# Designs tried in a protein design chat: VH-VL binders against Nucleolar MIF4G domain-containing protein 1 (NOM1). Part 15

Target 1, 198 residues: Nucleolar MIF4G domain-containing protein 1 (NOM1), of Homo sapiens (Human) (q5c9z4r362to559)
Amino acid sequence: KKHVKGLLNRLSEPNMASISGQLEELYMAHSRKDMNDTLTSALMGACVTASAMPSRLMMEHVLLVSILHHTVGIEVGAHFLEAVVRKFDAIYKYGSEGKECDNLFTVIAHLYNFHVVQSLLIFDILKKLIGTFTEKDIELILLMLKNVGFSLRKDDALSLKELITEAQTKASGAGSEFQDQTRIRFMLETMLALKNND
Below, E stands for the ipSAE of ESMFold2; O stands for the ipSAE of OpenDDE; V2 stands for 0.75 times the mean of E and O plus 0.25 times the DockQ between their complexes.

## First folded at step 6 (VH-VL; framework fv_temelimab)

Design C310P (from C with heavy chain Y106P)
Fold by ESMFold2-Fast, scan of step 6:
Structure C310P (fold): chain C 198 residues (1-198), chain A 120 residues (1-120), chain B 106 residues (1-106)
Amino acid sequence: as target 1 above (198 residues)
Amino acid sequence: QVQLVQSGAEVKKPGSSVKVSCKASGYTFDSYAMHWVRQAPGQGLEWIGRIIPIFDIANYNQKFKGRATITADKSTSTAYMELSSLRSEDTAVYYCARDRLYSGSPFDYWGQGTLVTVSS
Amino acid sequence: QIQLTQSPSSLSASVGDRVTITCSASSSVNYMYWYQQKPGKAPKAWIYAASSLESGVPSRFSGSGSGTDYTLTISSLQPEDFATYYCQQYHRYPLTFGGGTKVEIK
């Protein structure tokens, strides 16, 4: 319990193998349910902060989940993913005062980067955000593409092209209703740069 | 103890609509995808579409787009598949099936199936 | 869009035989699954991520493959293995199933 939080507080790239090994030993000594609840709680506490989490620390925490998902079992990643999507939905709908939504969305991005989730889920989420197309949605789209755009292109260039077409169609109908035309333009430029190898 | 329990068999006329339900229990309904798959008598499996209830995200096989509507009621942990403009070719057993969303996740639990017969 | 072709469409074999069935995709996929279906029953998840056995699946079953070609093998066929086996891809929408391979004993 306190031991799991202590291990996560010390987590860094050089000690990743040691800490993941210690967690594997804890999984052998305790019930899977207790360990999953404890690990997920500790990871959410570390990653879902009011301030933007440093990118390297976020990646290290999600990479640890990916390692345990492979070595301990799929329930580890599944349990964490369930908690992440539930928390994201609540914060997305009802809001928060800080960067909690951004941090959760970045966790989802890195779950894809480390092969815990498939590109299809990322495309589904992005298409949903394009459908609603609020100022907050545009910022989340940009955040996701910053973290995974190159990998999405490599995994499924055709779906990326379709996504960009949908975004362009949506944006062309938006007109002066949007106050932040600059951010919409930047998003479309980012998408076209990904599509055109830049 | 995960269970998916579907509504009972239906007999429909061509041109009508059918709505099949799938009530889930034993897991956190919102965070898992629910797929719909059909099987005509003596034939193979055909994917209709799926929903992720928590995000209200639905994806469809283009063959059924415009006729199929997949929805979920989070308060009752129930997924629905409605198919309109029914034809005799739509006679099939319709299954719901659960997906855990992680990479490599299969359709790990299936409903018992609902026979929909379309005849005049 | 991704078509899955299973071969053979049916086979007859004796108890104890080694059985192999193949699934060929029209384009490369990263995620291939196998389902077992017995007459009058819903399909049951059997093999996921090309080679991982679902809980309760006997060790005589194995899966292999990558890219466009995947195989399900039964090392020593048993009477309870009589069923139709379907491959399925989860790489692109629409999700698709193979046509099925019916395994008949005798």
Scores: ipSAE 0.631, ipTM 0.849, lowest interface PAE 1.8, mean pLDDT 88

Design D12b
Fold by ESMFold2-Fast, scan of step 6:
Structure D12b (fold): chain C 198 residues (1-198), chain A 119 residues (1-119), chain B 106 residues (1-106)
Amino acid sequence: as target 1 above (198 residues)
Amino acid sequence: QVQLVQSGAEVKKPGSSVKVSCKASGYTFDSYAMHWVRQAPGQGLEWIGRIIPIFDTANYNQKFKGRATITADKSTSTAYMELSSLRSEDTAVYYCARDRLYGDAFDIWGQGTLVTVSS
Amino acid sequence: QIQLTQSPSSLSASVGDRVTITCSASSSVHYMYWYQQKPGKAPKAWIYYASSLESGVPSRFSGSGSGTDYTLTISSLQPEDFATYYCQQYHRYPLTFGGGTKVEIK
């Protein structure tokens, strides 16, 4: 529905309460399936773009999902997460030329920051990326840690420590100490800074 | 309607392996996590592991390291749990259970599969 | 491993009684989940996010708590409530359940 897209286009911090309230009213007036399909489609269109999405705008869209998830019902967040995860998996496996993968990964990060998903999902994803350890994976790891590192440490410092140890072990098998290691070195430095309360 | 249907009861000898199936219907199978939980006679619940079928990734309770393998066949909407090197203390009802958010309550459970390990 | 300790392990109560079950975690967790299990049946999801009732759960049930201490309360026990109740954490692998609290008829 164009009305839902219009509400999202106007979304900002000062009108968050008004827009979430209007969406709650729409959920009362329409079927849950129709509203979830419409909302998810509009959010995916707004968030999964070829260009990097501005941080504030991304956070506002995901915060709206979190509000509706907690006020309307858990199926709102579940439906959106399903769409995000499926799209991320497809783009990660088959590629894209733009920043769609980065944007989807940032959506997942903020779903965690706003308490729609638990830290275990983030750790599962990060361990998968450490396992494959491609240039793309290192950049996604850095992107995730930039967005959620402090929250991961607060939620589960022990698992973060274990993750860092796995990354160090993987990196030690790389073989070269020169400039091929620059991004890996930066990733490890970022991880250690998070571990050490820097 | 959302439903999980498990394979039937099994009697196994010590040292053998068992593979229990869990057929899902009524939802998008690969978009939800599937867990395996067991319950020995008269005892409480023990988590074995989970799989996220869309990512083809599984996490296990370290207690079952090297013995448990959880897999999923997206084409048949079926999850499997294989447990090897069976011991008498593995006698239990084994349940599969769906998790709708990769971190929510296990909202739909299978009916359970009794696995008895005896000589 | 996060250990969940439920108290009491069992209790006997009469219809109409207020019943309180506690679950204590060895480390702080974000949320707690509760399940109801009747003899010979699979568990049923009962409470999620510490305090939200699953669809179809009677309003006499409530959940509360944060950090390490969580509680399930039944304000006025009914015959169909006699079951074993389990708490569960989803904060860290391995996922763990409490030992269960068996609610029995007096």
Scores: ipSAE 0.638, ipTM 0.834, lowest interface PAE 2.0, mean pLDDT 87

Design D13s (from D with heavy chain L101G Y102L S103Y G104S S105G)
Fold by ESMFold2-Fast, scan of step 6:
Structure D13s (fold): chain C 198 residues (1-198), chain A 120 residues (1-120), chain B 106 residues (1-106)
Amino acid sequence: as target 1 above (198 residues)
Amino acid sequence: QVQLVQSGAEVKKPGSSVKVSCKASGYTFDSYAMHWVRQAPGQGLEWIGRIIPIFDTANYNQKFKGRATITADKSTSTAYMELSSLRSEDTAVYYCARDRGLYSGYFDYWGQGTLVTVSS
Amino acid sequence: QIQLTQSPSSLSASVGDRVTITCSASSSVHYMYWYQQKPGKAPKAWIYYASSLESGVPSRFSGSGSGTDYTLTISSLQPEDFATYYCQQYHRYPLTFGGGTKVEIK
């Protein structure tokens, strides 16, 4: 519905309760499948842009998903996550001209921060990036840790420690195929600081 | 109507392998993760692993790593669990179970179970 | 791995009784799930996110808890509630279940 896009275009912290309430009413009046398709399409249009999305706007949109996920049902967040992950996979493999990949990755980070997804998803993603370990992967790892590092440590310090060990092992095997070794070092230092921080 | 239909009971010798199938219907197959769980006679539930069909990626319980292989055929909406180097301790009912999404961890629909008996 | 300990392992109660089943995790988890399994049948989804009832689950069931301690309560036990109940965590691999609590009505 174009009405849903209108609500999202006006979304802000002060009107979050009003907009989420209106969306809950729309879920009562329409099929869940139609509403999930419409909401997810509108959110993807708002969040997956060629330019880096402002942090505040990104957080507000993902917070709305979290509210509906907990008030309407688990399938809201599940449907949105599927769309985000499918789009991320396609862009990661085939590329895009802008910051769409970074924006999708930030959406995933905030889905975790707002409790729509568990830390298991974040660890699975980070382990996959460590496995391929390209210059692009290093930057995505840093982007994720910037957004969720302290929360990951709080939720699962053991898994974080294991992830850091995997990264160190992979880095020790990395050759001169990396143009700038300083980014790998910075990533490892960031990981160690997260592990050892009070 | 969501349905998960598993292959029939198997009797296997120690050291052999078994491959159990789980045919899904009534939903978009690759939009949901599929888990495998077993239950030895009179015992509790034990998670083996799961696959996310859209990415062909699987995660395993370390106890079964190297012996279990979980795969999915998106064209037939069928998930598989193969367990090798079978021991008598592997005698159990094996269940496939659908995750409510890609990463919910909540198993909302279960197959009927496949009894695998390992004996000489 | 996160170990889930259920207590009691079994109980016998009369119709109409209040039954409480507990699940304790060896480390803090964010959510707990519960399944009902009747003899000879596959488990059924029962409670998600610690306290949300699956569609079709009678309102006499409730779930609560956070961190390491979670509870499933049946306010007024009925004959059809004869089953084994399992808790399950999704905080860390491997996913783990509690040992189960067998509810027997006599």
Scores: ipSAE 0.636, ipTM 0.865, lowest interface PAE 2.1, mean pLDDT 89

Design D18T (from D with heavy chain A33T)
Fold by ESMFold2-Fast, scan of step 6:
Structure D18T (fold): chain C 198 residues (1-198), chain A 120 residues (1-120), chain B 106 residues (1-106)
Amino acid sequence: as target 1 above (198 residues)
Amino acid sequence: QVQLVQSGAEVKKPGSSVKVSCKASGYTFDSYTMHWVRQAPGQGLEWIGRIIPIFDTANYNQKFKGRATITADKSTSTAYMELSSLRSEDTAVYYCARDRLYSGSYFDYWGQGTLVTVSS
Amino acid sequence: QIQLTQSPSSLSASVGDRVTITCSASSSVHYMYWYQQKPGKAPKAWIYYASSLESGVPSRFSGSGSGTDYTLTISSLQPEDFATYYCQQYHRYPLTFGGGTKVEIK
């Protein structure tokens, strides 16, 4: 529906309540499947761009998803998450021309920050990246921790500590396999700062 | 019209392994995670682990210490739970249950259960 | 591991009574989930997000709570409510269930 895309194009903090209310009305008038497909398509078009999306604009779009997730139903956020995750997996494996992967990863981070997804998703993703531990993985780990590190510590400090220990162990074994160890050192410093700073 | 249909009851000797299946229908298999939960006779529910079919990755309750293996076959929409080194205390009804991918959801549909009896 | 303690373990009440079941977590969790299990059957999703009723659950059921303490209340007990109720946390691996509360009608 072109109306949904128009609403998203005008989305801002001052009109969030109005736009979410209009979308709730559309959900009452149309099938849940049609609305979820339409909303997810429009959000993906807005958020998954070749250039890095401005952080406030990204947060506003994900906050809208969170509002609808809690007012309309949990399938709203679940449907969007599935699309994001499928797209991320494809881009992560096959590559992309720009910042699409970064934008998708930031969407996942904000879905967690706004309580659409559990911290377990973030830990599962970070563990997988630590397991493969490529230069790309290290940058994605840093991007995620920048966006959610404080919230992860607040939600589950024990799991965060275990994750950091796993990363340290992996880094110790890697040695000269890495072409640039500066970014690994920076990642570990970031992790230790999260662990030690209250 | 979501259905989870599990394989039939099994009687196993101590030290053997068992593999229980859970065939899903009525939904997009990859859009949900599949959990395995057991219940010993007259006892409560105990989480074994789960699989995320989209990523082909599983998470386990460490209580099972590498004895449990959860897999999924996307072509047949079937999840499996294999438990090795069986002991008498593994006698239980084993359930599969689906859960919407990380979205704060719950186990909305459950299989009928598979009784696994471990006896010598 | 997050331990969930349910009280009471069992109760007997008359039709029309108000029944309250509690679930206490060993550490703070986001939300609580409740399942109803009747003898010989698989559990059924009942309450999610601490207070949201699953489709088809009678309005006499309600859930409340936050942090470590959660409750399930039945405002006017009916014969079909005979069952065991389990709470569940989804905050940390391993996922855990409470010990269950068996509701028996006198």
Scores: ipSAE 0.590, ipTM 0.823, lowest interface PAE 2.2, mean pLDDT 87

Design D310A (from D with heavy chain Y106A)
Fold by ESMFold2-Fast, scan of step 6:
Structure D310A (fold): chain C 198 residues (1-198), chain A 120 residues (1-120), chain B 106 residues (1-106)
Amino acid sequence: as target 1 above (198 residues)
Amino acid sequence: QVQLVQSGAEVKKPGSSVKVSCKASGYTFDSYAMHWVRQAPGQGLEWIGRIIPIFDTANYNQKFKGRATITADKSTSTAYMELSSLRSEDTAVYYCARDRLYSGSAFDYWGQGTLVTVSS
Amino acid sequence: QIQLTQSPSSLSASVGDRVTITCSASSSVHYMYWYQQKPGKAPKAWIYYASSLESGVPSRFSGSGSGTDYTLTISSLQPEDFATYYCQQYHRYPLTFGGGTKVEIK
């Protein structure tokens, strides 16, 4: 719906309460399916851009989802998460010209930061990326840890330790560090700093 | 309408393997996690593991690591749980259950269960 | 792993009774989930986020708690409520369930 896109275009921290309230009213006036489809479409259009989305703007959009998830119903966040994960899989497999994959991954990071998803999902995604360990995977791992590393440590320090051990083993065993050493080294240093700076 | 339909009951000998299937319908299969949970006769629920089909990643309860393998086939919307080196203690009803990957969701839909009996 | 201990393991109650079931976690968890299971059936999702009722769950059910201690309460037990109730945590792998509390007819 045109009205929902207009609300998202104006979204900022000072008007978050007003805009979320207006969206709650729209949910009362329209079918859940229509609203979820419209909101998800509008959010995807706003957040999955070719250029890297400004961090504040991304956080504000995902925070709005979190507010509606907790006030309107859990199906709001579930519907959005389904669309994000599906779009991420497509872009991850087939590629994109810009920062769409990075933006989708940042959305997932903030869904965790705002309590729409559990740390378990983040750990499962990171383990997948470590398993395949391509140049793209290393950059996505760094992006995720930059956004959520300290929260992951607070929620589950043991799983984080295991993840870091898997990354170290993969880097050593495959010999890939000899071919793309700088970024792999930086990732491992970031992981070690995260583990040891407690 | 979400539906999870599991394969039929099986009787297995100790040391053998069993592979239980769970066919999903009524939703986008690969966008949700699938869990496997078992229940021995008269006992409680025990989590075996889960798979996120879209990422082809599985995570397991340490108790079952090395014996359990959870896989998914997107083309048939079917999840599988294979358990090897079967013992009499593995006699249980095995359930598949869907999870929407967010902190607010429980295992919202369950299969009907598959009884696996391990006896000589 | 996070061990969940339910108390009591079973209880006998009459229609109209107030029933309270507790779930204690070996370490702090952020969320607790509850399932209802009737004989011969798969469990049903019942309560999420410790206190939110799943769609279709009667208002006589409530959940509460935080940290390590969680409670499921039935304010006025009805015949259809006789079942086994399980708590479950989503905080850390491996996911764990409580041992269950069987609510039986007196």
Scores: ipSAE 0.613, ipTM 0.827, lowest interface PAE 2.1, mean pLDDT 87

Design D37T (from D with heavy chain S103T)
Fold by ESMFold2-Fast, scan of step 6:
Structure D37T (fold): chain C 198 residues (1-198), chain A 120 residues (1-120), chain B 106 residues (1-106)
Amino acid sequence: as target 1 above (198 residues)
Amino acid sequence: QVQLVQSGAEVKKPGSSVKVSCKASGYTFDSYAMHWVRQAPGQGLEWIGRIIPIFDTANYNQKFKGRATITADKSTSTAYMELSSLRSEDTAVYYCARDRLYTGSYFDYWGQGTLVTVSS
Amino acid sequence: QIQLTQSPSSLSASVGDRVTITCSASSSVHYMYWYQQKPGKAPKAWIYYASSLESGVPSRFSGSGSGTDYTLTISSLQPEDFATYYCQQYHRYPLTFGGGTKVEIK
C-alpha cells in the first residue's frame, strides 16, 4: 500500500511508536500476507540503495521490523529476511552498480542485533564466505564483524573461536593466490582481537 | 493446509543404511528449514540436523556427523535424511519438522514419524 | 553442548491443580521453546520465545523465564493436558531438548 511507503519515508526515532502502532492497525485491517508483501517491498526500497545507507536510518528500519516481529508475529521478520536473503544471493552472484550488497548484508547484521534472527544465521553465512574466500568475501566478513562481532562473542565465544580457526586454515592455504595479503591479515587480526577481548 | 508426510516404517540390518523422506505441501518449500529429530522407544527427543534449502546447506549434531546426510529436492518439495552404518541404538521414530528460517522460530509442523528398527 | 534439565521428570496432579514445569540450561540462552507430545503422536509446538503461545493453545498455559531458567505453567489442569512437555534451546548447535516432563492426571 502507498500509505505504508509514506510511513517508512517519515520513520525516525521520535515517531517510532506512532508508526509501529499505525502499522499494527493496518495488520488488523488487512490480510497478513498482503501486509507482509507490502511492508517487505517498502523496506527493500528504502534499505537496498546504490549508495551506502546511513547507519542510523538502517537501524531505525530494522528496529521497526523487530517491533512488528514481536507484536504482530514471527512471519513479519521471517518474510523480510527471506526477501533480503534472496536479493543478496542474486546480487552476490550477478553483481550490482553500487552498495546494494553491503546494505543487504548490514540489514542481516541488524536483524541479528535487534533479535529478529539467531546468531546461527551469522555463523552459517560467515562459514560459507570463508569456504569460498574471495577478495569480495573477505570484505563482507569484515563488514559483518564490524557490525556484530562483540555480540557474537557474547552469544557464543566457542563458535567464534572455531570460525577463527577455520579462517586461519583457509588463509594459510591461499597465501600464494591473493595479491592483497594485507586485507587477509587485517581480517585475521580483527578476528583475533575479538577472540582476545580487545 | 501445511502437511509433512513421511515414508513408511523400515526394518534394517546392522551395518546397512536407511533413507527416510519427508514430502512437504501447503507452503513455499524453500522458505523454511527442515529439521530431523529422532526418539528412541520410551525416550526423549534428539536433534540430528537440519537443511536450509535457500542456502543449500546442512548442519549436523556432531554425534551423527559422517553417518547422517540431509538433502532436499526443491522440485518435489521433499527432504531426505540418510543414516548409514546402522546399529541397534539407532532404533527410533524419526521425525521431520519445519522451522521458519533463523527467526528464533520453533518447529511449528512435524511429520507423522517413521519407525526405523535395526535388528539382526 | 547446552544441556537442558527439566524438573520434575514426571508428576501426577488433579484436574484444577496448578502445575509448574522447570527447564534449566547449562549456559544462558536468549529464548526457550516448549512442545507438547501425546502418546503415539508427533510433538506439537506449544510455546515459543519463552512466553508466546502457539495459536490454539489454551490460555491456562503460560511460559516465563530468561537466561538459564525457564518455566511452563498450567493454571488449572484439564484432562486433555495429559502429555509429555519438552523444552528446547535454539541458541547453539547442536540444538537440544530437555528430558521431558510427563504430566499424568489422577
Scores: ipSAE 0.607, ipTM 0.829, lowest interface PAE 2.0, mean pLDDT 87

## First folded at step 7 (VH-VL; framework fv_temelimab)

Design s2 (at its last look DockQ between E and O 0.66; V2 from the best seeds 0.76)
Fold by ESMFold2, look of step 7:
Structure s2 (fold): chain C 198 residues (1-198), chain A 119 residues (1-119), chain B 106 residues (1-106)
Amino acid sequence: as target 1 above (198 residues)
Amino acid sequence: QVQLVQSGAEVKKPGSSVKVSCKASGGTFDSYAMHWVRQAPGQGLEWIGRIIPIFDIANYNQKFKGRATITADKSTSTAYMELSSLRSEDTAVYYCARDRLYGDAFDIWGQGTLVTVSS
Amino acid sequence: QIQLTQSPSSLSASVGDRVTITCSASSSVHYMYWYQQKPGKAPKAWIYYASSLESGVPSRFSGSGSGTDYTLTISSLQPEDFATYYCQQYHRYPLTFGGGTKVEIK
């Protein structure tokens, strides 16, 4: 465990190949279950904090997961994803004053960008958030679109158009329930920019 | 080791409904996607829909036009597929199947449930 | 809906033959998945990410392709390879399967 945490503390884009290689060696020397448990625990500790994690640092950690997912086995990504979605669901439902929810959601965005999960999951989650349409939901929608919006358009422009239509309808019906209409307007502007490829 | 065990074969009349169960043992049930796929005698595979229990999200093949309902009971680790307004063309083996990544190959399948629709 | 067209629909070959099955998508997909199904049994995941073998799949199997055109190849057919093989896409709803390729041993 302490060795895996040490490797993650040193992780950067220039040493990614060296760190991933050392982790691949550990996977060969130990059970996959023990390695998956250890790696997931260390990554969750590094990425899921009360404070906002720097974007580049989070991307490097998720890129490492993607590399091992593709070189060691699909169960690396599956084990990590399970931990991420369970923690996200718990924090989203019961609240948190910190940035843990945003960090976990951004991890999901990077898992999509790095080809661990596919666009259908992202569209499903976004449709759910549009359906409930709370102020936190709008923050999460904006966070996701910031990270994956153009990738979603590339993968399935039709589904993106349908999502935008649903959001416009909900925004029109929501009206005065919201304290900060600026976020709704910015969400719609962001979506229109994605629709128009701008 | 995760296993999927489905309910037994059923014989139904046209116009009725069928509800097939799929109980998962081992592992965590609600964090994976569960799919329903059918296979008519001598025919290929046809996707009916999926549920992601942790997010309470279900998606359906539009071919079934609101006849299919997929649900999950997290407390019993059981997924259900209900198909209403049955027709003779719905005679098939119905499979449940697991997907670990919400976009993965279906790595674990149930044994299948034969549903026969005849008058 | 993304249509997957498999070719051939069936084939017969001798032990040791090289067998190639094709899967053509009506529009580009990110990955292709393959399943093996024996008579009376549920399908088994066989190839994922177009070219990666599932655990326990013999090395005589390979997958390749991208975009719209994908293949499954058996380099030296064995008697236990008698089955129907299906391709499947997970790019867009509804998820679809190819029509299947039945492989028979002479």
Scores: ipSAE 0.761, ipTM 0.879, lowest interface PAE 1.2, mean pLDDT 88
Fold by OpenDDE, look of step 7:
Structure s2 (fold): chain C 198 residues (1-198), chain A 119 residues (1-119), chain B 106 residues (1-106)
Amino acid sequence: as target 1 above (198 residues)
Amino acid sequence: QVQLVQSGAEVKKPGSSVKVSCKASGGTFDSYAMHWVRQAPGQGLEWIGRIIPIFDIANYNQKFKGRATITADKSTSTAYMELSSLRSEDTAVYYCARDRLYGDAFDIWGQGTLVTVSS
Amino acid sequence: QIQLTQSPSSLSASVGDRVTITCSASSSVHYMYWYQQKPGKAPKAWIYYASSLESGVPSRFSGSGSGTDYTLTISSLQPEDFATYYCQQYHRYPLTFGGGTKVEIK
């Protein structure tokens, strides 16, 4: 645990190859279950904080997961994803005072960016958030689009178009539920910009 | 060690409904997506739909035009597929299958449930 | 929907033969999978991400392809390889399978 935590503390782009290599060696020397538990715990501790995690640092951590996912095995990414989704669901439902929810959601975004998860999961999550359509949902949608919008457009423009249609429909019926429509407008504008490749 | 165990064979009349269950054991349930796939006798595989239990997100093949309903009970680690307005062409073996990454290969399958629709 | 066309639908081969199965998609897909199914059994995951072998799959199997064209190859057919193989895309709903390719003993 201390060793893994130490590696993560030194994680940077220049050190990525070295650190991933060392972790791979640990996976060869220990049970995959133990390593997955240890690594996931360390990553969750690093990524799930009350304050917003720096973007570059977040990307580096998730990139590491992606590398190990592709070199060691898919169980690495799957185990981490499970922990992330469980924690996200809990925080999303019961709320938090910090940025834990945003951080977790960003992790999911980058797991997609780095090819651990596929685009349909992202679309499904976004569609779910559009369905509930709360202030927090709008924020999360914007956060996701900020991180993966262009990638989604590239992977599946048709699904993006459908998503936009659903968002527009939902927005048109939600005027009385929001005191400030600015964020909704911004969300729709963002979606349309992505659709039109602006 | 994770296994999916499905309910037993069903014989139904046209116009009726069938509900097939799929219980997961030996691992987590809400950490995965559950798919339903059917296979008519001597035919290929056909995707019906999936559910992500933890988010309660379900997706369907529109071919079934609302006849299929997929649900999940996290407390019992059981997924369900209900198919209404049964037709003779619905005769098939129905499989549940686990998805590894909420969007990856179906790595674990149930043993299948034969549903026979006949007058 | 994305249609997957497998070729051939069936083939007869002998032990030791090289076998090639193709899967053509009606539109470009990013996520292609292969399954092996034997009579009376559920399908088994065989290849993921177009070219990665599932655990326990012999190295005589290989997968390749991108975009709309994918291939499963058996370098030297063994007795246990006689089965039906399906490609499957996870790019867009509805998820779809190829029609299957039955590999039979000559």
Scores: ipSAE 0.880, ipTM 0.935, lowest interface PAE 0.6, mean pLDDT 95
ESMFold2 (binder alone), look of step 7: mean pLDDT 91; pTM 0.935
ESMFold2, look of step 8: ipSAE 0.723; ipTM 0.869
ESMFold2 (binder alone), look of step 8: mean pLDDT 90; pTM 0.935
OpenDDE, look of step 8: ipSAE 0.864; ipTM 0.930

